# VH-VL binders against Peptidoglycan editing factor PgeF (pgeF): the designs that were tried, part 4

Target 1, 264 residues: Peptidoglycan editing factor PgeF (pgeF), of Synechocystis sp. (p74606)
Amino acid sequence: MTMGDDLWGWQNINGSPYLTCALLAPWPHAFFTRAFYPQLPEQLITYLDPQGKAFRVKQVHGDVTLTATEIGQTPLAPDSTHPPADGIISDAPHQGVWVASADCTPVLIGDLIGKRVAAIHAGWRGTKARIVPKTIDKFLALGSELKDLRVALGPAIAGEVYQVDPWVALEVGQSVQAVQKLATEEQQWDHLSTMVNPPVLPDAEPEKYRLDVRRINQLQLLELGFAQEQIAVAPHCTFQMEELFFSYRRTHTKEVQWSGIVSY
Below, E stands for the ipSAE of ESMFold2; O stands for the ipSAE of ESMFold2 at other seeds; V2 stands for 0.75 times the mean of E and O plus 0.25 times the DockQ between their complexes.

## First folded at step 1 (VH-VL)

Design c11 (framework fv_canakinumab)
Fold by ESMFold2-Fast, scan of step 1:
Structure c11 (fold): chain C 264 residues (1-264), chain A 127 residues (1-127), chain B 107 residues (1-107)
Amino acid sequence: as target 1 above (264 residues)
Amino acid sequence: QVQLVESGGGVVQPGRSLRLSCAASGFTFSSYGMNWVRQAPGKGLEWVAIIYYDGSNKYYADSVKGRFTISRDNSKNTLYLQMNGLRAEDTAVYYCARVGDYYDSSGYYLEDAFDIWGQGTLVTVSS
Amino acid sequence: EIVLTQSPDFQSVTPKEKVTITCRASQSIGSSLHWYQQKPDQSPKLLIKYASQSFSGVPSRFSGSGSGTDFTLTINSLEAEDAAAYYCHQTSSLPWTFGPGTKVDIK
């Protein structure tokens, strides 16, 4: 398979489009579009695996990933329906793991040999806190090997339009170990702005920057030893592709789309 | 323990500027969206502006767009409202309010209800 | 923008009686509606969030219901301390808006 756009394909069910990634072909999976609103994971999983059970969490923009078993064993606060976390790893067959997004990056992962899958909600705070590397560490602790993992970074707000304050861009950039090791903040800014496919772009508005959160997550995966061929980054922008995706930055509304992957 | 304390209100002439501050304590300020809400004497509540937890998103009521600027300093746990081109109709008590949290059936984290309010600071724009 | 209307504008109620306040939205807002209480010379306080969820420390006599465009705040047995203005507030879409308020006085 060719890298980039060639890895991503549009599919259709009952006239509604959804996105898939060739790297995740072994697993039933989807990055659903706004066309499936207001369906929840419990209904959406029937399109992927009629025997599947859906798992989801109370997303808090943190760095915690739970296994399906841990979700069932986590005590809930009195007014909560799901435990707080931003990632889920399967630990049995026919488990669908799901994350909601409307600009934050949905990350889907599969293990070719260990058979487990994961879904991660990675906004800028979760990315700064290294939720994706922490989830990879959890895969390894459960017996997975890095070489067997395939990662897809789905539709999210693109760096070209994600305007942020300087401190956000710098702190998210510092989550990359190669950046953090540089002696001065000036060196860190230079590196983030001049490297190949830079994650920090200049903005037309003074004292603002544009931040590519998917690129930062890709850099975190590469520093863990992933080969580029194990990582797919969607070219789709939730803010710019209004017909297909909800975007909180664009509309400030509460609707979300779901992304999920099912173990076998 | 959770507190919001406002300051900077006073009497100003039309066309002048004023800067309001809201000092937050007892919670992780950088994790919460913050709002300004105003209330003219004897009238109802009117939403003015929101700033997201990371400072990236800012939205304003049409009545203040282009004149008011909301900002925050997460290192100082402080919210600001810069008010320029003040008009008589801007006379009101200005409240600082924290957006709480909400976890719906979809599992998405949302901060919407104003769970903590400051005491308010009065801004009077004299004729 | 979404316009919220409240009824009644004013209500004078005998102690221990049931009070019902209605809030109507100009378009569907799901359950993204919150209720606040404001006593004279005090800041507003959150009572009910997301149409029906009681905020911590709020007396059980306060309850909320509704979805879409029609919402209700109920005080099952009015106490003297409940004399206040009550506001509904929608957070379904920006700009966020408040209802005009309902003033509740005790007879």
Scores: ipSAE 0.014, ipTM 0.465, lowest interface PAE 7.4, mean pLDDT 88

Design d01 (framework fv_daratumumab; at its last look DockQ between E and O 0.02; V2 from the best seeds 0.00; counts 0 for: pae O 14.2 > 2, placed apart)
Fold by ESMFold2-Fast, scan of step 1:
Structure d01 (fold): chain C 264 residues (1-264), chain A 125 residues (1-125), chain B 107 residues (1-107)
Amino acid sequence: as target 1 above (264 residues)
Amino acid sequence: EVQLLESGGGLVQPGGSLRLSCAVSGFTFSSYAMSWVRQAPGKGLEWVSAISGSGDYTYYADSVKGRFTISRDNSKNTLYLQMNSLRAEDTAVYFCAKDRYYDSSGYYEGYFDYWGQGTLVTVSS
Amino acid sequence: EIVLTQSPATLSLSPGERATLSCRASQSVSTYLAWYQQKPGQAPRLLIYDASNRATGIPARFSGSGSGTDFTLTISSLEPEDFAVYYCQQRSNWPLTFGQGTKVEIK
């Protein structure tokens, strides 16, 4: 596919790089790099839409997605100015929805016909809890059709380097319906490690595995009936690309980069 | 104008070695996984090996595992297959094949949208 | 490994006739199946991917269907250039595997 050749592109503002995805070209959007730290969504939105209003939540690694209207109706998290959630869906024009990450997968979604957009924070806990499928269900409940949705899975920690305990790999893998339906845990491990693009890779350290969280999210989307061409997975690893991204696994610090998308 | 051109085939004795090359043009090489697929005279297709766009992930058919090594040089737009300890049953036309999926993150689709014309490897005494 | 069995081994038909080719998998491959065409002395050409999606440049007379273990490639009306060998291929599990092929030949 010639269009597929140009899916991910680097852009620049005042010498600072940020990433965009061709599948999301209809919407102002960006996966910002560490170069924009410590700017917050309220400042970053001015690069995407000067008329836009930024929406964000207190990320708690759960499975709740709120509309922009629901954010105003939800009680604030303890010691926070924002309600607890890990995803946001727009419900009016000029709304920018934002998520922070430093290894967890930022997911940006746009609806070509309904004009709605979403941003989701999908770490291993949220992925296990199926936050992305739950957000898709919310799009459909609001009138979106699956065929009109475009999904970009942004820079995150790559499976190649994401060492986890066996129980994490198995429990996240079990969030995939095809895996959950297998009769034994032995069959589940076999499937997760032998399927094409296996989300679970062997690790050199005994009793450890490597987990591809973006691949699990892609499998969840494919199970919902998405075509591969509706989903873009970034090749960028936050752990390995230290000049461009913060990574909690690498440094154990709380610095984050932001990803956002604006409705019209 | 995607093009894949194999070279390096020839006659080799059992136990010998041979290195195949596949020069590519017309697409961003590092953004696509590549495979080698072979076909014995008068027989069907057999997948041999695959390598991700980055080169970080490789897979092999059991029949060649431990004997063949797939590699790539993204700066030269060239795919390689190093074949060691060759056997008579390795006799085949070897095709270079491009994965359809745009993904340099190590992901494969496993379908092949473009193929080279093949290079013949004959293993005989 | 997943074994793909194609039937029949040979189809003898005339131009204008409908060709129906079958591919059966030893275990479910969901919809992760492709069809290729190969003419003598040439490399294979991708026709169908993910069971039913037509690849770029492939004429509308080619269609694919099926899921799980049973798949069909249909050529609605054979053209002279369609007489070739056809292979199915699964990408559900490593190793990737092909069927043994079905030869569509002129009567």
Scores: ipSAE 0.064, ipTM 0.665, lowest interface PAE 6.6, mean pLDDT 91
Fold by ESMFold2 at other seeds, look of step 2:
Structure d01 (fold): chain C 264 residues (1-264), chain A 125 residues (1-125), chain B 107 residues (1-107)
Amino acid sequence: as target 1 above (264 residues)
Amino acid sequence: EVQLLESGGGLVQPGGSLRLSCAVSGFTFSSYAMSWVRQAPGKGLEWVSAISGSGDYTYYADSVKGRFTISRDNSKNTLYLQMNSLRAEDTAVYFCAKDRYYDSSGYYEGYFDYWGQGTLVTVSS
Amino acid sequence: EIVLTQSPATLSLSPGERATLSCRASQSVSTYLAWYQQKPGQAPRLLIYDASNRATGIPARFSGSGSGTDFTLTISSLEPEDFAVYYCQQRSNWPLTFGQGTKVEIK
């Protein structure tokens, strides 16, 4: 299946562009661009749901997802006003769940029947630790059914430009169980580099590889039993699209864009 | 030991200007957001303004927007409130207040664990 | 902006009695609500943050509860030093706002 570019639509507020995904059409949602900086989720949610309340966490590149209720019950991160986590699931109507990114994958999830929504920050560390599968497990424990979930993987650094050390590429690749089960590292490398739409690409520099973190997250979802039609992957690269997105790899600065989705 | 010491209050005519200072000690000033909160004589508390630890972000109550400017000098451990176009309704004791949590990223918690003694501003003709 | 309405305006009680103070928000503030105590001629003191967490050094007789729009401060058995004015304050949205206060006074 081609990248689902027919699923992705540009929207505009007062000249500022943001991106939406057709799989998530039932829910107010956005992958905002740099044009909305320095607005925060507490302001941004008013574009999506004036009645909504924004929820966010102190992202630590880990594998923890909290419900909106659990945010109020979890100790704050050191030097922060928010608890440490990298994902949020709604547990009541009119809750906006938000993540920040600048190259890491923002993942938005909606449950067509159970009404829960989620936002996940999935960098390579969180992807290695399987934050997305762990969040899906949490949806199921809360009563959701896999067939009702719709997942959008938003703008992030593209594999074709994301240079990494070999151990990063291999260990993130091993988070896909079909890869982990192979008997040797040579077989694992071969599988990761030769499958259709490979998540690991060669680099011209010796002892470097390129890693497609969105593709790894997609593979993890497919292994859980998602149909390809339940998953949308944005073709947009935060590194290459400088006019639209901040990128930590490009500038080594801390500016971010926000992505969010609101429950009903 | 945390100390917050306001100064600069006094009597001023309507339309006049005044600058309040708050000298702080006992904590790493640049790492904490700060606020001004006022209390008219015999009345309740009213939040006036806040500033992030770095000084990059400022917030104001609607009643003071465009007239008051909050600022900080982290090298001198001092918070300021420049008050212009003063009105009788600005008459109050002004407290500086420290945000409870460390703000290394420029975000606020919005709960105040330490307060100064306050300085009285009286606006009368 | 979010309006916080405290009730009652004045609560006249004796030492040893239970005090129950109410704060209602004009819209949901989730659990982002604090309570402060203020004595005459003094600055406020933080008692409760995030609706139910006691601040450092606050005695166990103080407790907070609630979520959304309705919040309660309870003083289980009043001590002489507890006769003061109490304010609630939200941090859900800018501007930060306080309630108008509840005075707890000796009957």
Scores: ipSAE 0.000, ipTM 0.423, lowest interface PAE 14.2, mean pLDDT 90
Fold by ESMFold2, look of step 2:
Parts: structure tokens; sequence; C-alpha cells
Structure d01 (fold): chain C 264 residues (1-264), chain A 125 residues (1-125), chain B 107 residues (1-107)
């Protein structure tokens, strides 16, 4: 009975489109499009909370998530005015937490009871290193309960077009514990390619595969005990929707879009 | 299969210049950062320089900064190292090395999964 | 710059024995450490990245552990092709740096 229900809505500011997710309705949030380039989180937050303060990090494709307080206590990344990390959790009201993406999955999280919000940059390396489960563990350590969390996996490169080498598909797939526990690589490949909504798809070229990184992150969350209804996965592909999103795979250039969520 | 083929090494006088090239195949060159790593005879490995997949970001060891220039031509699948004001201590085998990292924001992973066989540079009077 | 100090300088062992190689960093590098193998006249080969992850095609007898400043490469049972020089390398801070090497040799 979820056919025809759409958790994802298009919004506009002065003709510039952005996405919102119904699971995150309690919080000001957005998955912005390329139309907002070159605006930065310090400007973009005014559309969401004019009184809010924007927090961001130097994304390093790793597995570290910092609280807003920890950002001020962490040494800066080389050649950057921001510390290295790939996720941010709020720890006070009116904090906007932000990540940039151009094919990697932007993940926004809200805690309905504890009021904390998070933004995570989850590329294939961070997904392999389980940045999303590690961030959930950090929510729990801060006093959140799993049942109160709502997670939105935003626009990213779709599995149907994300051609990768075999070792990338396998290593990222092994981050799912049910896969990792299988005794042989043949069993792991079979599981990844034959499960319902498989995260690994065939490619027309021999010795190439297609990888759905959003699906892998979803599987990781389900293994932690999330209900399906707590997770929304955007169907939008940054590679295919050129008019709306930058894509590193498409252009090999550094332009990004921003996604953010504000605590209250 | 992945192949990295260095060329351009040789004997050069102190103060001279050389340009090293690394021709690559077997992967999408523009998607990966690249580095030069050198090894003096009988010594260990020394990282020299790195360049992002797009070419927008470059890094250098202090020992070569201002004298060496890394560049790439993504249309020709070729990495370059222009070496000027060469010194005796620059004598080494120079390897080109592929980073594992997809460059979406100018960040380098800094782990090298494929290496060329190297080209010898000798700086001698 | 971060200095990596490897111990021992030389490790003399027979095939079938366990090898344990140490790498100590002058400051914390978190888990951002790799291990490479190099044979004479050859290019280095990546064995381990992020302290404990085996690179593609690396046999299960190679394993890495550690975090912060103290790291270990273990070869559970040496094979003839494992006699080589091993380097650790950090990517926590620029410049990227390598340890001075540990030579694993037959004796």
Amino acid sequence: as target 1 above (264 residues)
Amino acid sequence: EVQLLESGGGLVQPGGSLRLSCAVSGFTFSSYAMSWVRQAPGKGLEWVSAISGSGDYTYYADSVKGRFTISRDNSKNTLYLQMNSLRAEDTAVYFCAKDRYYDSSGYYEGYFDYWGQGTLVTVSS
Amino acid sequence: EIVLTQSPATLSLSPGERATLSCRASQSVSTYLAWYQQKPGQAPRLLIYDASNRATGIPARFSGSGSGTDFTLTISSLEPEDFAVYYCQQRSNWPLTFGQGTKVEIK
C-alpha cells in the first residue's frame, strides 16, 4: 500500500528547485540542486533558519562523524579551514549541519525525541567503512533511541549507471555483515546479485559491474534494526539528471551541491 | 590490465632539467589522483608529488617544492613531472603511482595500489 | 612531518615461521597507515591499507593491526616469495611519509 505514496517533494526558491523528504518534515532541511551553486552553507542556511549557524567539515571520504562541539576541538585538515570528517551531528538548537556531494550519497538524519540531527557524506569508501552505522552508534551513545531516528538517503549516482571494477563492488558489498559472513567470494557475489533489490547489477561490458551505494547503506541500516518505514531512499540519479545535479562521474569536475538539516 | 610506463630518465648535470612522463592504461585516468615516489639507490621510499584526477590540486614534498612541477593530460592518459634545478640528492628511481581515490572534492586517499617500474634519474657532475 | 620508525631493521626467519613487523608514528595517524612489499629491482606492492584492510589479491596470511601510533604487520606463515623489504606509509598528514623499511630475509 505504499505504491503512489511519495516521500520526496520538489520545492522552489525563486525558481530554483530543491528536494525535501516527508520523513524529515519536523526539521528544516533540503537536498539542494546545482541551481544553488555557488552558494555555500553559510548562505543556504538562511533559506532554512535565518537564525541558524552552519557547520561543515573537510570531507575526506572517511568514516568519522563529529558533533558541532567537536568541530571546534578538532585540528583542521591540510589546506582547509575545516577539520577532516564526513559526518556532523548537532548538539544544540539552531545548528545546521551540511555535506557536499556530486554522486556520493548525502544522508540526513533526525531524532524525533532527542532533537539531534546529522548530515553524512557517504561515498563508496565511507560506505565500505560503515560511516552510517558508526554515526548511528554515536547517536545512541549520546542518548538517542533507534526507534526515534528518521533517515533520508538523498540524490546520488544510481546503481543502474554506476559502473565500477569488480573489487569495488565486492569490497563495498562485504560491508553488509550478512555478506561478509559467507565463506567464499562466489557465495558473496551470488548473494549480492540475487537478493531482492540487489545492490550489485550486471554491466554490458565483461569484467564490469554496477553498484548501488544507496542500497548498501540501506542494508546496513536494516541490519542495525531500523524498520523500513524509518528509511527513505531518493530515486534521483545525479548522473542522469544533468539539469538538476552536478556529477563527478559525468564531468570529472569539482562542482557540488549541498544538503543540510537544521536542529530546533 | 593496469599499466603505468615511465620514461624520460637519464644522466644530467647539476642544475639541469628533465621531464618525466608516465603513460597509463587499464583504468579511467581522469578518475584517479596520481603521485610520483622516488627511491635513491640503496635507500627507502620518498613521496615527491601528487595531483588530483582533475588536475586542480597539486602537492609537493618540501625538498622539491619550487623546482618540480607535476601535471597531467587527461586526454592523452599521461602524467608528467618537470624537474628543474636538479641536485645530486635528486638521484633516484622515480615511480609513478596510482592512488586508490576517486577525486570528487580535491581530496587524496594517499594509498598507491599500482606502480610503474620506475625510471632512473642520475644527477652527476 | 610525521616520522615512521620501523622495527626491527632486519628480520631473519625461515619459511613457515610467523613474521611480526612494527611501525611507530611520531604522532597519531589514527588508522591511516598502509604497508607495502618491495623485492629487489621491483616496484612496491600495496599489501594493507587503513591499518587492517587487505588490498585486492593479497593472500590471507598478511594481516595488519593497530591505530594511533603503534602498528603491526603480521605474516602468519612465511612463504619463499615473502622474503622482501616492507615499508609502512601514513596518509594522515602532508607530506606523505614512509618508514625506513624492515628487511625480511632467509636464515
Scores: ipSAE 0.000, ipTM 0.455, lowest interface PAE 14.2, mean pLDDT 90
ESMFold2 (binder alone), look of step 2: mean pLDDT 94; pTM 0.953

Design d02 (framework fv_daratumumab)
Fold by ESMFold2-Fast, scan of step 1:
Order: structure tokens, then sequence, then C-alpha cells
Structure d02 (fold): chain C 264 residues (1-264), chain A 125 residues (1-125), chain B 107 residues (1-107)
């Protein structure tokens, strides 16, 4: 049993399973499974808060996080009914913020004192661009304090199966300040592959690596000054847990599961 | 050391059949979608067919639908294109291409990052 | 199917000059557009993916921009090896489609 496994629990609605995290217990929240497809956030929010309003964005694998109010002020993405962004922060009660995933990491955040919540879509591109630290900075700008934040990194493709090109592993790894400050790429590779709970794992093929995107996001949070106890990392792999999760790496289809959290 | 090597091209008569193969090395074959892209002499690129890493999902250009079948053998690291009822307009160099996944997947690139050298198929009497 | 139209069909320039190539889609492809370079007798080579991201090993002189229906590939200063045919390709919808190509040739 790895640290943090006892924080994650399965729940059920009409026979359909969904995942919750004890660190987020103050807020209605869920990491929904494939069993809820094709329901959208506007329907899923009724399971969490019947009075809630759902907010979502057109995910573009960037580093932009919008408040619920900013979503209404931002031009729509081409061919979409939603503005382009990969994170959402609530700015009023009863706002549900949602992100879709099928391998990328859904990150849910709550502020114990300021009451605001966030959902972030953190794939390798967003992680490289430091969307999670940028979203934390936005929380602080809105009046939140770091010590009051609780972060859950949900089901995503596990490092042990996420084969990537070397440049992807290196560029994502370089988003961690401790890595970026090393003088050579050789030192950066060594650090990423030998540190405690390394985010870069060996691959049987000589010029391939396995990348743990959740671990990189955890490292970014720790560098910001988060205590380990403020961060929960799900042990669930979307690629390996086929009955519970969609995985784009596995099927090459655009079916997704949703993760959301509601402010109070 | 990632390599894609096509084979099976040649001269065939209209109405004939041909099977192309693409041997791959240097990556976990079953984790990546693969495509066939063709190029007629002196013309541009035309996407022909794609198959998911598992082999469960296949896609075809309308011009080849019902005549061509894409398949893969993940145990042999080989991609195939079975071409039936060949027509003169199918004359082209056929490239095997490894595709990244859609931006939703987090894989990069979401494009054809590695290509084979191509194999020539000539459909003529 | 989504039709990609490239312009100009041919661009005649000298080494050291800036090349600007356009690709227009018949409907929005968001940012799901890639650019490829092809030299005679060779396979295409990926240059840019997701409209603006440079592929591994591609020199900094290559850059991409655009979203929706209008996209641009820019080569800031042409090197002799850059004279080739360039193709755009969309990944927004099945079937996947390519533009007809822009030939960048030496004056």
Amino acid sequence: as target 1 above (264 residues)
Amino acid sequence: EVQLLESGGGLVQPGGSLRLSCAVSGFTFSSYAMSWVRQAPGKGLEWVSAISGSGDYTYYADSVKGRFTISRDNSKNTLYLQMNSLRAEDTAVYFCAKEGYDFWSGYSPDAFDIWGQGTLVTVSS
Amino acid sequence: EIVLTQSPATLSLSPGERATLSCRASQSVSTYLAWYQQKPGQAPRLLIYDASNRATGIPARFSGSGSGTDFTLTISSLEPEDFAVYYCQQRSNWPLTFGQGTKVEIK
C-alpha cells in the first residue's frame, strides 16, 4: 500500500461507480468513471449539488485558468460553445467546475477558508507549461493562503505504462525547478530517474521512457511549499483500469470521463 | 532508432490485390495508432487509413472504403494494408506513418512524427 | 471532409529570405493542424504540430501560428536545405486531410 491510498474511496450512484478523495471531503466532488458516459457536467452536477451551476471550458492543453466569471467574459474557442482554457476557479457559491480526461490528470482543489474550488486538466503539455502552479498563483491573488489549499490528483495514465519520446520526458521534467537548475541534460536525466519516487521510469526500448505526469505535478506543488499532507495522488491508472476509465492511449477514441468539484 | 520499413509494393493489374506490410522497431507498437498515407506520382499527400494501437478502431478515406483493410499484428510489430479491387487511381507511393494521439491524450506529437520510406504500388495494364 | 487550401502554390525565394506559407480550412480545425516538409524522393518530415509547436529536432527558424481556419508556417531565413514542398494536415476530424502543398523553390 502506497501512502495516500486510504484517502481514496469508491462511491456509487444507481450502480455506477465514482471516486472521491478524503482531502476534498468539505466539498461535493467526484472523479466520475466511464459508467457515466455520455452524461455532461450540466447533468453530473445534479448528483453533487442540485442547486449547482456547471462551468466547463474547451480544453486546449495550455496553461490558462479562468474564474467562473471570466468564462462568461472570454471569447468562445473556434467550433465550440466554451472559451479555451484548461482550468477553472469558482468565484461564488454553488459553482461546479469540471474537467474531462482520458489519461490526462484531473486536478481538483479546494480552499478550506476562502471556500473557492478549482478543476484543472493537466496533461503532459499543461504540466510542462506549469498550469497547476499558475492556478495556485491565481488562488493566492484572489486571497487564498497556501496552507488552506487541498489538492487531489485524480485517475490518469500511470507512469509505468506511459511510454513517451525522450524529449517529452525531459521537457516535462524541466518544468520542475530543481531539474531545470541542473547544468547538463545528463544530470537532469539522472535526477529524474533516481530521485525518490522518480517521475521518469526506464523502458525496455533504448530511446523510450515512461513518464509519471502526476508525480511531476506533485513535485511542482511541493516546490511551491505545499506539505505532503495537503496533496493526494490517486493510485488509479486509466490505461490499465479498462472497466472503469476511458483511455485515449488504449482506444484512440474521444470518449471521456469528467471530474468536478462544487463550491459552497 | 525508431524505424518503419514498408514492403509489398509492385506492379498489379486493375482489379487485382496487393498486401503491404510495415515492420516497426524502437517503440511499443501496441501503444500507438498507425496510418497509411499515399502520394500519387507528382501529386500531394492523401491519407488512406488509420488503426488504433489495440487494433479495435479503424478509419478509412472514402476513396478506399470497402476495398482496403488496415490491420496490425502487435506480436510481430507489423502493420498491414490489404488492397483489393485496385484501380489506376490507386497508383502511388504508400507510406507507413506512426501517429501521435489527439491533443486530448497527452501524447505528442498529435501528428505523424515518424514515417517510413514508402513502397511504390503501380496499378496498370 | 475538411478541405485544406494552401497558398501560394509556388513560392520563389533566395536563401536568407523569409518564407510565409498559408493554409486555410473549409471549417474550423481549432489548433489541430500540422506542417510537414517533403524533399524529392523522401518521406515527409514533421515540422509543426498543434498549429504552433515545433517538432523535435526542427530548427528555430521554423514557426507556426493560427487557429480556426487560418494558419501560417513561417521560415524566418531560408537555408539551402529548406527548398522543398510543404504540406499542412488537419487532425480535427476523420477523415484526416492534407493541403495540396506549397513548393518553395530557389529563384
Scores: ipSAE 0.013, ipTM 0.463, lowest interface PAE 8.1, mean pLDDT 89

Design d03 (framework fv_daratumumab)
Fold by ESMFold2-Fast, scan of step 1:
Structure d03 (fold): chain C 264 residues (1-264), chain A 125 residues (1-125), chain B 107 residues (1-107)
Amino acid sequence: as target 1 above (264 residues)
Amino acid sequence: EVQLLESGGGLVQPGGSLRLSCAVSGFTFDSYAMSWVRQAPGKGLEWVSAISYSGGSTYYADSVKGRFTISRDNSKNTLYLQMNSLRAEDTAVYFCAKGSYDILTGYYPEYFDYWGQGTLVTVSS
Amino acid sequence: EIVLTQSPATLSLSPGERATLSCRASQSVGSYLAWYQQKPGQAPRLLIYDASNRATGIPARFSGSGSGTDFTLTISSLEPEDFAVYYCQQYSDWPYTFGQGTKVEIK
């Protein structure tokens, strides 16, 4: 159980809608919609913090999170002006950290006491590799305490429409420790499909399943000791809400929306 | 110049094991996903396994899942494929293939821009 | 998994002729389709990516078209070195899959 829709509110800038989460109220933040395309983080940050500097990475669907300082110290990806990573943690005031998505889950995190923030790009590959838990570990290494963290899992492709092959559903599900401890794959399938708010749903097409990647990320956070009240899961589906969000599964185009959060 | 060189192939009995290596040069190895693609004698190409640039994410075809393990050592610019419980159906030339980067949106679609020459694995009783 | 079906299995043509190779996907792959050329005893060589973009060093006589489920590779005027096996590959979803190949052979 996460709070869901009652934590999420629509805002407007010059008639263009964007989404915010009440758990992240202490930080300037936004899950921007397709209405802001083709604006980049360097432009979008001015809506959140006029003094802010935007940080972004070359997203590669991996498990690496860099601090803002580490971004300047990491070699650039080939043919890119940014280093390869899928998460960013701030390490100074007025740093905006940004991730792009079109179905993958954008995760925004704030530390109420330490005041650092993070943005993570969590598709099924990054979720399987446990990028969110690895980023939480990095927060703790920097001096954050788990009880002070607030996590928002933003608009992403919903489980009820995300058709995947069986091996994708199983391997992403196996990233959850409670699932991996089960003796057989049959027991793992049973658990993933019968637990409360199951992350694996049946599909009408034989030998296919539907996967809730946000739910898997929520389960990983709960296993780390997060309370349900520290985690907000957006009810918004990028595939189904086509007027508001780009969706790679829907169109197979590479247009994205940005989500970001600014430290102070 | 980009070079991929496979090694470790050979003749092995059913149920046996082999470890393939792919030594790479001419590009920033730790920035690219890598794959193994195989081709049985006189047959077409079959994707076998992929690994993310960091080694944190691995992917397998159903035919090899649970038997094969892909790994990489970024400090040595080397990709590996550990093959266990080999079957006659695993007989093929195994190619090391470099994944391509999608620089536009942060997604990396994997078409293969460079390939090694392949190493032959023969599983026979 | 997504199945790619190539047709015809074999094309028998003479140098100077146009070759048209088809690749059909069992479900939409958007534009995430690549074409490879393979000669006997050699590794595959990338020709086309994202359905229509020619890879570096690939001659202009090679072109790709299509989107969704139906794709075509065209060789406008066959040169002797173009007689080879051609494969399509989708990278829209895991597992990545290849077509069974089209052999372009000299008549």
Scores: ipSAE 0.000, ipTM 0.417, lowest interface PAE 12.7, mean pLDDT 88

Design d04 (framework fv_daratumumab)
Fold by ESMFold2-Fast, scan of step 1:
Structure d04 (fold): chain C 264 residues (1-264), chain A 121 residues (1-121), chain B 107 residues (1-107)
Amino acid sequence: as target 1 above (264 residues)
Amino acid sequence: EVQLLESGGGLVQPGGSLRLSCAVSGFTFDSYAMSWVRQAPGKGLEWVSAISYSGGSTYYADSVKGRFTISRDNSKNTLYLQMNSLRAEDTAVYFCAKDQWLVEGSYFDYWGQGTLVTVSS
Amino acid sequence: EIVLTQSPATLSLSPGERATLSCRASQSVGSYLAWYQQKPGQAPRLLIYDASNRATGIPARFSGSGSGTDFTLTISSLEPEDFAVYYCQQYSDWPYTFGQGTKVEIK
């Protein structure tokens, strides 16, 4: 999207580029590039807030979001260092919340009035399970109001190149309530492929589709009552921008880049 | 603890039908895709069918398309495989298997003990 | 469909020895490869997923490596309970396919 392009800017630390979003300007935040590998959140937070404490989870592509306090209260499985979850919400000042990605959508959220922030790892499985709406529900339960939230959907694999099997496209699409309520799968396919800025695109290979996971997450947020001005969608593709981002679809290796945001 | 328990196997004549069930406990059943995997006597593993978490999408190996139907009842935590027009080559132990969350595709983190289906005259 | 070829078909070793098992794919599967252990009369047990990640509860002597078309399962020092059949499985594309298995037997 053209308006979304205006919100995104490149920054630099010691010659290494990272991405920021104007909607999140009140909070120290970054969508870091591959140039920062293999630095972890505990090191990366010093670039955003020298007094900040980093929080991260063992990402399992599920729908669970934990507060910083809940992370500390969650019993760990033997030999584990972090509790299983795919989202984190801050509940005190100077808390940095972090997610790793290499094609999955990193989602950063800030609350202008409540001052809490969140980071969510939203791949196709988490998107299907509606982790972003569930995290918004948790913001509301903690006292936030929708009108005060700002959401940035960061660099991820673009729909134009994300080839998937039919079952993936359909099941992720069905996470959108307007799609799920249609009577037949034929009607669901038609809607997903013909709506404005369709999340399902044609593929040259028979029995394959292209899927825009960021668009599905945007549709889920719009269904919750968000205004378009509260949501920024990055135009950056992790698969196509090889110099800047790791992409699991491109290389099939487990190197990741980190995205984080710090509360005040 | 996670448990998958298959039932419904037995001896059937060629052209006959059987319905397999898999009762599941210990995880949120309606959040995961499920599969049936079979193993003929003395042979390796063969994926047969898969069903999405909601039951909205089903997939089949070419060898069973049009004859087998996979389904699930999320209110009962139960997976089913309806097998019609059975052939001698369908003789196998049938395993119920739980799909695991990954970026794309799936492996099976939990398996049932299997139920034997014998198709013989 | 993607064909997985495992070698050797049978590996005869003594306890304490290292076992190295190979799995080759007919086309790239990236890192979308899992390894299973199966003992006679039992269900398969997940050992490794995403080519190199150990499943919960799996001993450190089991390790996986490789990407693309060539994959290896290594058991650094065989214990008596490790003598079993091992299968690789790809989940890069439908239909899901398994290798034919490698039997690790006591010498």
Scores: ipSAE 0.006, ipTM 0.432, lowest interface PAE 10.6, mean pLDDT 89

